VH-VL binders against q9lss7. Designs and how they scored, part 28

Target 1, 226 residues: q9lss7
Amino acid sequence: MGNTSDDDKILSYEDVVLRRSDLDILNGPIFLNDRVIEFYLSFLSTVHSSTTISLIPPSIAFWISNCPDTEYLKDFMKPLNLRDKDLLILPVNDNSNVEVAEGGLHWSLLVYYKEANTFVHHDSYMGVNRWSAKQLFKAVSPFVSNGDASYKECTDTPQQKNGYDCGVFLLATARVICEWFSSGGMKNRDELWFANVKETVPDLVNHLREEILALIKKLMSESVSK
Short names: E, the ipSAE of ESMFold2; O, the ipSAE of OpenDDE; V2, 0.75 times the mean of E and O plus 0.25 times the DockQ between their complexes.

## First folded at step 4 (VH-VL)

Design ma4 (framework fv_maftivimab)
Fold by ESMFold2-Fast, scan of step 4:
Structure ma4 (fold): chain C 226 residues (1-226), chain A 122 residues (1-122), chain B 106 residues (1-106)
Amino acid sequence: as target 1 above (226 residues)
Amino acid sequence: EVQLVESGGGLVQPGGSLRLSCAASGFTFSSYWMNWVRQAPGKGLEWVSTISYSGGSTYYADSVKGRFTISRDNSKNTLYLQMNSLRAEDTAVYYCARESYYSGSLDAFDIWGQGTMVTVSS
Amino acid sequence: DIQMTQSPSSLSASVGDRVTITCRASQSISNYLNWYQQKPGKAPKLLIYAASSLQSGVPSRFSGSGSGTDFTLTISSLQPEDFATYYCQQSYSTPTFGQGTRLEIK
């Protein structure tokens, strides 16, 4: 909602400004917002400082997917230099237009891996975001390939058991895939990172909220000491 | 056993209305996007309408937009198609179909009902 | 809408024959192409999804190939139960079907 005084800025990290209410979201069994998603993707970008990994902010992914003009989209995409990237991490949200059908109630992850020329969608709730992921795939594909990229749903991706952890599954899956890529990447064309995601993500999601909260508090204390 | 069973078809005069139902069983209905696909006698398949898992998003073929309404009741595991202002060219067998969510399935219709016949007399 | 065109519209074949049916999209649809089999008086049955993936329970004599605009369904050794009408369908945008290919006994 619109509470300005209690949502005072608590941390500026890269291009993300977190507010006090974001800590409450991480403390509770509550749906993650755009700021928390963007913050952690930005942190992963810093950890994996390779210029060949690009982690796209939620607002940018949303704009790409909903851009009303093809020529405007081309001009917007050019400075992102996506053809120079070997791995793209793209958050997907089911809020697909200002027509406000769903208000952004579900997060999922779309990943492009250049070596396989494939987009893979990871959705922790039975692939319900696949239409939104497909829309984003169609918008992005011309800027990373010659329009010949494959698309795949990863339906054996770990599944959430509650109504609020979709964002946590997005972040956990993104982290595992970035770690997989940094450890050497593709060893088998058909397997990619799937075994790593299946093995690691279910355990990781049980403590990722606490880990992100601790990270934010650490960064806040370091900022004050400056 | 995964099943879709359509009902509500029949004979109706031009300009009339009819409501089709599709009863789902053997799977978590509330987790799937659902579709209506029709087939005129001796003709091919034509997609009619799609509804999201929650019912919040609906899509229609241009030929039925403004006349047909797709809806669902997840508590009853039932899909509906309200057909208004029926025309002779709406005469067809109407199939209820589920969208798959398998790896690489790319929105295929993996489970189909037996179909229900709608005849609009001319 | 994306137009799907199948070739041939009908063909006659004998048991044991290799049968090939083609489908062309009016624009690139990546691998968003599904194949269905429909027997007279019955609902369609999914055979192939994502251009080349065999649906569970479908005999291995059925295979799909292609990407972009040109797609092929192949039956390697035709069986009596395979005489049916076959439809391709794109799911890249709002779904559209090809006009169907009727496979008849020679």
Scores: ipSAE 0.021, ipTM 0.580, lowest interface PAE 7.8, mean pLDDT 86

Design ma5 (framework fv_maftivimab)
Fold by ESMFold2-Fast, scan of step 4:
Structure ma5 (fold): chain C 226 residues (1-226), chain A 122 residues (1-122), chain B 106 residues (1-106)
Amino acid sequence: as target 1 above (226 residues)
Amino acid sequence: EVQLVESGGGLVQPGGSLRLSCAASGFTFSSYWMNWVRQAPGKGLEWVSTISYSGGSTYYADSVKGRFTISRDNSKNTLYLQMNSLRAEDTAVYYCARESYGSGYLDAFDIWGQGTMVTVSS
Amino acid sequence: DIQMTQSPSSLSASVGDRVTITCRASQSISNYLNWYQQKPGKAPKLLIYAASSLQSGVPSRFSGSGSGTDFTLTISSLQPEDFATYYCQQSYSTPTFGQGTRLEIK
């Protein structure tokens, strides 16, 4: 009877437990899973811990988007204190089946910026997740605004050239937006972070997998040193 | 030249079936969500059905759920609407329409076909 | 299901007139509102998307405004080719159209 070493826990970081198979995903040209996305969003949350940024885990965003009970959703949302946040980062997945966790074929990013009262969707594959993004927008909007928030597709968002990097584009875009916010944010409502995303994300996606892999290995070594 | 051309309409008896086709050209069909919208003679527009770019997600108006099936063949650049158990109130011109993506279009129907007439009558 | 109500149902105007058509949603739809023009025997044509954005190739005399539940389509100086039926449509949820406003020559 065998044990799969690919399921072995390699790093516990905040609320995320990474497994050995997650390193293989980062090392290969492979679709990013929920754990890798959650890990890096959690890392960005730590880096920007002195800000009013909230980065929502994929499982939480999925649950919010697919909750059929309005009262249960309200109870779930209350402890998240989203009205206290100036920037929300929300991963979008095209999985619509509540019985299948970690489903779906495509990742994209939904961002809420309180000062502009606007949700912006970034999709690296021709906007194909826009219905899933709108579903999440509609579910979240009542908890951050009075139902008057605007929605915008970022049509000039960097586009992927392969079938597996959508999660990498999600993470790169989220990082650039967090850095933009921490650097002073919006000067006026027409400028947002769009220029920063267009300039920085195309280069960042070329090395982000290697960067995240190196980060995980560094954190693993730091855990052992105690 | 971006075009949508519907075909397959005609006269059919109540309870009958009909299959509509919409041939797309001049754009990357496989990248767009597609729709069927109908209009009864002298009446307004009514959305019928939507299909995702891959065909993996489909949506229907309550009036046609369980009777109509939307599908697509991306290799042939063609959208279909299979209509079963047809009723007199299904009599309408059926348009296929492309759902825009990008530039803040917010799922507008930016390209429409010429329409095909479906008449349900005995 | 979100209901869309247009006002007026019909309107008579002369070339050169400023024409205003309104559309109301039964609940807030943010800026998820589109306007279409339909001439007799023809397919609808997209005029305005996202409440206020002019579609490419549409004359600048057409404009849209509004957010939430109340929306307006304006034609600043009516031309002969503008006599048609106009429809609003929400894309916030499963698509629904207004009943249409028929613009007729006076």
Scores: ipSAE 0.024, ipTM 0.581, lowest interface PAE 6.9, mean pLDDT 87

Design ma6 (framework fv_maftivimab)
Fold by ESMFold2-Fast, scan of step 4:
Structure ma6 (fold): chain C 226 residues (1-226), chain A 122 residues (1-122), chain B 106 residues (1-106)
Amino acid sequence: as target 1 above (226 residues)
Amino acid sequence: EVQLVESGGGLVQPGGSLRLSCAASGFTFSSYWMNWVRQAPGKGLEWVSTISYSGGSTYYADSVKGRFTISRDNSKNTLYLQMNSLRAEDTAVYYCARESYGSSSLDAFDIWGQGTMVTVSS
Amino acid sequence: DIQMTQSPSSLSASVGDRVTITCRASQSISNYLNWYQQKPGKAPKLLIYAASSLQSGVPSRFSGSGSGTDFTLTISSLQPEDFATYYCQQSYSTPTFGQGTRLEIK
């Protein structure tokens, strides 16, 4: 009979299939789901078109963090060619339940920058995801740095003022870091992207939901035209 | 002033139960992972248990797993440790401790309470 | 569990001395190493976090170094208030402490 409500597929973009309920999430003061985060990270990957930037989908980051079989993980990671990447963008979720991939209460961002051999965690709510970020760091580190990478928290990263915008801060921060990298990262290279994040993210988060919503509607209209 | 104050310690018989409390003040308690660390008389520090900011994840030392339960009430800014089936080797000063958040703090215990003594003896 | 071994278990020193305490992890822990000071009858106090970062309010004579498995705490010029027990602690996995190093007056 067909269902025209929340399960409707509205846009296929790269490997992401968005549903009508995803627009409702963007329209409201609601916690962002895996699909919206994956969509925008995929869009950033297209915009920055560098073979040396990798933006990992939330479901893949979750699986990497929770894979109990080291040999299976090794086989999975090999085709991702992470050693060829200069910048990795990794979404972090505090969900530890392997039976519920969409669980969790909080989103944050883990970034690996090859030139510094460092993972940096950006958490818009007082670093509450630091244990989940550490778990992901430990799982990924052998595949980018032979396990000798450093880890740090960016404690002066912009902070959210509500209980639902953590995913928006993740996406805004990821965008600024990709823009920093694509522009050559030259202006404040000894400070990585930290000054750019502090300067740009607070304003960007105020309109990013609307910007992503407009982008999805534009892509929907373009897909109908083709 | 950031402060942690433990209470609930005392003398208890082997096999007995005791509940420790840790009252937090001067910071946003609901944003921090919290820990219990103990120290037997004349001995070193031993981590006992960790609880996430929301209470959704808990971790225990093998020596206490199945006997102790860590919990928190964020509305009351209070951390708890329910101790059951107590043994002589559980005799120690019990400290509550906050996990720090800093640019390179990496889960250091930056604030400690004064400790509360638990003595398990006949 | 990751085992943390401190060396020495105790040492005697005089005011003005340079003191070095070492800590070894049973596996690589990156820079997830913290140092604490404990005075008799008191709770521990954080001195160094992330192997080499000085905690706010801690005197600059304290420093930490190392990465991976081998770590060092140094007091460049010992003061009377520094006589205490020192503990290293890894936070790479579930926390474990070294056995402690007692720093005593000579």
Scores: ipSAE 0.292, ipTM 0.703, lowest interface PAE 3.8, mean pLDDT 88

Design ma7 (framework fv_maftivimab)
Fold by ESMFold2-Fast, scan of step 4:
Structure ma7 (fold): chain C 226 residues (1-226), chain A 122 residues (1-122), chain B 106 residues (1-106)
Amino acid sequence: as target 1 above (226 residues)
Amino acid sequence: EVQLVESGGGLVQPGGSLRLSCAASGFTFSSYWMNWVRQAPGKGLEWVSTISYSGGSTYYADSVKGRFTISRDNSKNTLYLQMNSLRAEDTAVYYCARESYGSGSYDAFDIWGQGTMVTVSS
Amino acid sequence: DIQMTQSPSSLSASVGDRVTITCRASQSISNYLNWYQQKPGKAPKLLIYAASSLQSGVPSRFSGSGSGTDFTLTISSLQPEDFATYYCQQSYSTPTFGQGTRLEIK
């Protein structure tokens, strides 16, 4: 068929350019793509801009995990200043093929909390991304710790009941963790954010697609007025 | 009772193929990552392959990459290892093992099958 | 691959003895170390996970310690059923096992 209005650029937000087809993804029971994940993580970064939270775009997390040259990886990581961050939010995708852009079948979330020196993996589909998360953990760990960081699975993290909402669970969980950190939860390191995630995420995922759609439409209207 | 039972081992000529099966019972098979670990006669343990819960991610030891294929059928609670281009050094007892799921488990192999013997010889 | 080296390769001990087995990783693996017991003709059995956590059903005389590159498995008071081969295994990256320590009766 060729290029159509579905690929028209509809919003430029920070470093993300959304297309009309991204609205269709949000409107339907469809797997979230890299652009939608990156958009909302970028939005959360803006909301929490006064904090020491770093939210890593999917494309950056992918290259960190799959960079073939250790020296190139170090050059890539240097400007991210990760040692200055207290909380890292990293999207995990099961695509390991660098020749296939925007591949993969499952999204999950890896979080690093400096105070606990621990990486926590939140996977809404029973640990499907465990190895991909550990690969990302190993690649990132030298840039945030002295090689002594711990890794753990959040065993009781909310679970999806369908085959397409993994990205929604990633974004909902990331949002709750950022809100936990910004509200002073960093003073209760024994409990971390686990109770907040368990309490809030199951309800949030039921309407997050609609919230993101409304946000995009609001930003589109604001960009036209400028 | 949580149990893993391997089958399919036997005598094969070098260059031949063999398919191993591991039947799981007593737990929700589809919720666990599964592994194959082998042990040559009188030698130590060597990890061979890992498969994710859904079968979407697979990992292999360098010694078997391109020759072995791990797969699973969650509807039958069965794990498989397809072994092609077999060599004398592939002779071993092959164990299937479940990877523990949980924040405190650190991906330990918590349940093992009894093993099935694969002998690659003329 | 991360190389795991166990020491000693074999040792002889008497019932009631305190036995110590050491495992060294070629690079830091944090606490991603597991210990297994294997009796002749049997499958391995998980004893310790996460360097120091005792697996359910394993006697309290078994304990693990260490972090980074150096790890130790201790049996505080050896029993007859403890004579076996012991393996350490790292789960920090692609799984690798130590060569094993054979524990024999004196």
Scores: ipSAE 0.007, ipTM 0.528, lowest interface PAE 9.3, mean pLDDT 86

Design ma8 (framework fv_maftivimab)
Fold by ESMFold2-Fast, scan of step 4:
Structure ma8 (fold): chain C 226 residues (1-226), chain A 122 residues (1-122), chain B 106 residues (1-106)
Amino acid sequence: as target 1 above (226 residues)
Amino acid sequence: EVQLVESGGGLVQPGGSLRLSCAASGFTFSSYWMNWVRQAPGKGLEWVSTISYSGGSTYYADSVKGRFTISRDNSKNTLYLQMNSLRAEDTAVYYCAREGYGSGSLDAFDIWGQGTMVTVSS
Amino acid sequence: DIQMTQSPSSLSASVGDRVTITCRASQSISNYLNWYQQKPGKAPKLLIYAASSLQSGVPSRFSGSGSGTDFTLTISSLQPEDFATYYCQQSYSTPTFGQGTRLEIK
């Protein structure tokens, strides 16, 4: 989160402070930044606050994936109480340079579902984040299972057709999976949420930027009326 | 027909440099992670380097890190390995290999080239 | 890095024999284990991926099993074309290969 003196604060929502420039990102065919990803995941978290879903912020997922000390990671993870969660939503970024915050070129989604004891990776540019997703899986797995969780790629997950919508696909897929879980969850271990993702995400990504932009403007309006 | 063809191998002095190429045909090259795997005479297989679809992520074996650079040109369907500061222990047949994805052999090296021989000797 | 150890380093067998080759990982790799066959002067060929999935075009006499740290490749009825060196490879992290098992005519 960079705070510059010339970048206007437009909305404070939970732990996220959005800037005027974030609206421009949503209006354009431009990569979503960490703040927009974090904002919408935070919004989904409030929508599903009565469930056992945990949506991890991008900065936290990045820290977990790149923590150099296993003992520090253990101390950090313990208070998150991830074993109490039935569904875990984790954003994946291909930034491997720990000295550069908000780096990387590609967003994807890693999901853990406790009833299936499985991590599923959804990558809208198939395979690009495979190593980053496996790194995050390996770091998180001991804290949600005893090292016996499975990992799989969702090989038929909706694919982007441009170079900039990876973050939109991350958010669309996360939303569909959260809605699937809240509506009753697993009917088949092999199918999970895959049919819902395939049916809903391709249409949703065409409108999600506009929908998030409208949500931000609504929340800005409501904050003035306090 | 899916095919990988390596070139650029040869005899080089210790401390010298070589650039290997791997020409891909019969598949959408830009959709696959690509690898270099080597094999010293009479020895086993050793993974050397991996590159992502876009070239944005690269990975190296500890034995070559800092000396070798993997790259790709998706417009030419070609994978490269720039080898600098070559040592006698780099003598090997170098294979380029494709990683499977989708409903097939995900994470496995499903297509291999025939290899190109690199000999580092005085 | 994850170390892969194969057993035996070499074995002799006759056509029609059941042959078993083992591979052990220094840490758990789930089912991220692949098997390759290599004949002298040729590139390796993928036989099995994800510990137990048979690659298209590979004869059904080849099978793989195992998970975690211990894996096996089995050839149920050895054929003359099966005399080769076999390698396991983990794909759980940056790739590492076993040292190879050379299968020779008895």
Scores: ipSAE 0.008, ipTM 0.541, lowest interface PAE 8.1, mean pLDDT 86

Design ma9 (framework fv_maftivimab)
Fold by ESMFold2-Fast, scan of step 4:
Structure ma9 (fold): chain C 226 residues (1-226), chain A 122 residues (1-122), chain B 106 residues (1-106)
Amino acid sequence: as target 1 above (226 residues)
Amino acid sequence: EVQLVESGGGLVQPGGSLRLSCAASGFTFSSYWMNWVRQAPGKGLEWVSTISYSGGSTYYADSVKGRFTISRDNSKNTLYLQMNSLRAEDTAVYYCAREPYGSGSLDAFDIWGQGTMVTVSS
Amino acid sequence: DIQMTQSPSSLSASVGDRVTITCRASQSISNYLNWYQQKPGKAPKLLIYAASSLQSGVPSRFSGSGSGTDFTLTISSLQPEDFATYYCQQSYSTPTFGQGTRLEIK
């Protein structure tokens, strides 16, 4: 902090601190960063705080997926109490792999639903993060199931048409799934949330950047008026 | 008709290099993950490398990491495998294989090329 | 890596026989198991994906079953064109193949 006005703190929400530069990211056709992803997942966590939904921050999901010591991972996972959760929302990011110059960062979503004992991967970029999602699935599965959880790709999940909206699709899909769960109106157990995602996400992604910007400005206003 | 045709194999000395090509036709190449799988004479199948539809993600078997590079040119419908620092143990038929990312697919190699023979001899 | 072990390594059978080949994974792989057929001098051909789903164009005498760690490929009535080497492959993680089962004429 302090090296530019763009790096000034603008909002402290729960454990997330947003910077002024994050507003520019939301305003532009620009890849969403960890802070914006974490902020909106934290907001959804607050909205659904009375449910058994757990939304994992990006940095935590990345650490879980890349932890080299299984004993250390067990110690870390125990206090998260994931077995008490009926729905887990996990952001997936590919490693910043210097061997893949064209790659950049890709965001996708991994969801665990206890009632179906299934992990589902939603990737708006034709499954680019499939291997990273499976790695995270393997790391998390022992802490939420008896080792018998299924994994599947949602291969017909809404697809982005550009190179920068993967994070927006992650957030839109996470929101729809949380709303599906919280409504209690599960229409088809076998289809899970898939119909809701297909129906709602394509339109939502066109406006989600604007909605998140409006939300941040509202929260900033509420903080100042205190 | 969906087809994959490999080329570029041949005889090379240990320490040498070869570049394999796999020409795709009859399908939208840019919509598929692609793989290289090899088979040493009289032995079983061994996965070598995988590349995502855009080329943004690549994966390698431990035996070839740092020596082989997988790449693709979607404008030419062609997959490549650049093989450097070749060893006698790399002697094998190299197959190009397609991996669909479609509804209900569970990561199988559904279409294979005819293979191209790479012989590393001293 | 997940190790795949096939049994038997080789078997002899007659046309009309019911043949069963097994495949074991070193850890649970759910239903992420594929079966391939390879004839001498030819590329492998996908027979079964997702443990039990028959690939289009593959004769109905081929079937797959199993989940977790134990899987089987069955040929209900062996035909002359079925003499080949069969490979299982897991797609749960980094792809690994079984060592192959060679099916030969008795």
Scores: ipSAE 0.011, ipTM 0.570, lowest interface PAE 8.8, mean pLDDT 86

## First folded at step 5 (VH-VL)

Design fb1 (framework fv_fiztasovimab; at its last look DockQ between E and O 0.73; V2 from the best seeds 0.00; counts 0 for: pae E 2.5 > 2)
Fold by ESMFold2, look of step 5:
Structure fb1 (fold): chain C 226 residues (1-226), chain A 118 residues (1-118), chain B 110 residues (1-110)
Amino acid sequence: as target 1 above (226 residues)
Amino acid sequence: QVQLQQWGAGLLKPSETLSLTCAVYGGSFSGYYWSWIRQPPGKGLEWIGEISHSGSTNYNPSLKSRVTMSVDTSKNQFSLKVSSVTAADTAVYFCARHSLYGGYMDVWGKGTTVTVSS
Amino acid sequence: QSVLTQPPSASGTPGQRVSISCSGSSSNIGRNYVWWYQQLPGTAPKLLIFSNNQRPSGVPDRFSGSKSGTSASLAISGLRSEDEADYYCAAWDDSLYGYVFGTGTKVTVL
């Protein structure tokens, strides 16, 4: 007796349209897709509404890494106003098929912090996304520094123990870093957010899929009720 | 550590309005959803409704016509009213905190026994 | 459909394994995470399992949860007398836009 398809639109949130199949991803032991990641990064942008923090959507980060023309890249980057940002959160995907966006097997996180003039890569499966992270770093660095930003691989990043939670680790790490920054940052100038990530992300990843699903269900309920 | 303290009148006559309050101590009120749950003697748990810190409500459809919930953010409190009570409303009433953004109920009040006489 | 069904009772001797089923529908267990609550006599429920199979801090690893399709199960391995309690499954229900609890299972340690 049901007449609703799996791909029905279930929620519009800013620039993101979520579908029934996206909820199934959250409810199972399945890789997160770019729509779920973009949704939650957009939500974090709402929660951490500082003018100096920017959480870059996956599609934007992918395009920046793969733009074939430096003129188009420069014009694209202008509206982002990255030079005025103190913190940038950039998702990294290892998609090897350039003609297919929204794909790839592994997600990780690249973070720029202006005070340290440093890009830090967090990868819950060490080494897998380093090349992709370096490409994104190279593409973004001229627009936030005069090409002199350093790159650091955070070797203490919490590691996934299953094969499908890399997107969950990405989002948990992004959330912890945003909370760190919103609390004033600099607990220890030599450690930045690393202790906070190490202490908090392992517990957070155990329930983050459920939190995101609950958030979406509540937003859906408000859309129906309103 | 978050704690919930609840209170309200425990003995009512039919047709009266049940009124219960739950106060939140030792934690954030914002970002969470807050529920009332009841349990008739010897029976199972029934969810009554929830309210967000901003006052958005969602009620069990079977009770919706008689239920009102409210928040007082200045006091970190939320409240339940059930109108036109009958003996069927006799139960232990619990307040509870949901996990962030909703979901499972991770902190519970100790319960308030409410008896509706005949 | 708005009710999750559990057996009314289950029992075992100390050291045994007891399993409690929870039968729901596509609108609840099929599309939403399952939670389990333990309620000792005369007390409020306590969260025992969230996200189908995750244990909060302080819950012994002899408690485990699982989910398949529209059904879920709680297992208690190495049964102890302190495990005597009522156990409830719970989930969000998409059609009701609300939470539903299972009918409850009384576990007795013989």
Scores: ipSAE 0.553, ipTM 0.817, lowest interface PAE 2.5, mean pLDDT 88
Fold by OpenDDE, look of step 5:
Structure fb1 (fold): chain C 226 residues (1-226), chain A 118 residues (1-118), chain B 110 residues (1-110)
Amino acid sequence: as target 1 above (226 residues)
Amino acid sequence: QVQLQQWGAGLLKPSETLSLTCAVYGGSFSGYYWSWIRQPPGKGLEWIGEISHSGSTNYNPSLKSRVTMSVDTSKNQFSLKVSSVTAADTAVYFCARHSLYGGYMDVWGKGTTVTVSS
Amino acid sequence: QSVLTQPPSASGTPGQRVSISCSGSSSNIGRNYVWWYQQLPGTAPKLLIFSNNQRPSGVPDRFSGSKSGTSASLAISGLRSEDEADYYCAAWDDSLYGYVFGTGTKVTVL
């Protein structure tokens, strides 16, 4: 979206610049864009400030998945230090064209958990992003601790009932998993986050847009008062 | 269950400063926004202002010049001061917590009656 | 100074449906979610509806909320004597960087 007078900058948060139109997205039955998703992932990263958790921005995840040069990818991945991460949150988009920004139609979530050495894909729309998720998995797998990580589709992933809340499900799922991890993860349990996601995400998605919107508004007000 | 307890002087003279405190029990203070709301006798609700656990504040523009909020994180308390009170400031004052899941107020104090009388 | 406009009163007999309107502007209801509060006589307000139409735990399904444009509505189906209370809509206001309440509606059960 072009920097028009009708889409003014409203907030800078970490590396994300939010615009007026992003508020409209959150207030309506509209597909979440990369900026909103990146913003909330950044926020979650702030809340869960563990150095062993990494929430990857959509743009970076997309680049990793679509990078044509393996040597370049290696160099690019070095600063991410993925081998030292215990939890990776990776947004998945079905965009296959690197030349077209925001060309994807569907968001899903790929998660790596080091302790189990496994990637888990959460898709709220009948697993339509399984190919894209697998592609991202293949790209990231060599840079995780053992290089022999498994991949699985979570069959108990809550499903969206409309065509526009996939981003909301992504963020909700990411939040639940981060909370699960921060609460001790498998350190005290023999189970992953599947039950938590199944139990919590269906309700969370009903009000997450409001929560994100409220958060942005609060941050905006704080910036003005300073 | 999270509960808010509030206290302060209930009787003031004109030009004095209203001072109220709200304490949080049974839950986390950090990470939340906290508001003061008032209700004049027989009238509706009026938002006064809010304060974050970190001390960031937003005030109702109509009251901004007279309102000051503060937070004591060590005590899980936040306070309201309203200077130069008049009869118009007579109301039941409520403290409230904003939800983590939105801007709505999900927990309320029982209210403190404040009367300004000469 | 900014308020949301509600009818001052509404009434119904037990079992009836009562609707309460809430009118705002583009800076509040138009761009933000609407909440509803119930205030029983002599008590603090209680959250009744959030996110336009979501019910907190413990709120019966006979309470429903809706939003369209710069207006919102609360509907009470199957009116009961215990529903007699004041009801307030509320929203964030972008122009104030704060919260606004409706003028309140007193619901009477006849």
Scores: ipSAE 0.166, ipTM 0.713, lowest interface PAE 2.5, mean pLDDT 92
ESMFold2 (binder alone), look of step 5: mean pLDDT 91; pTM 0.924

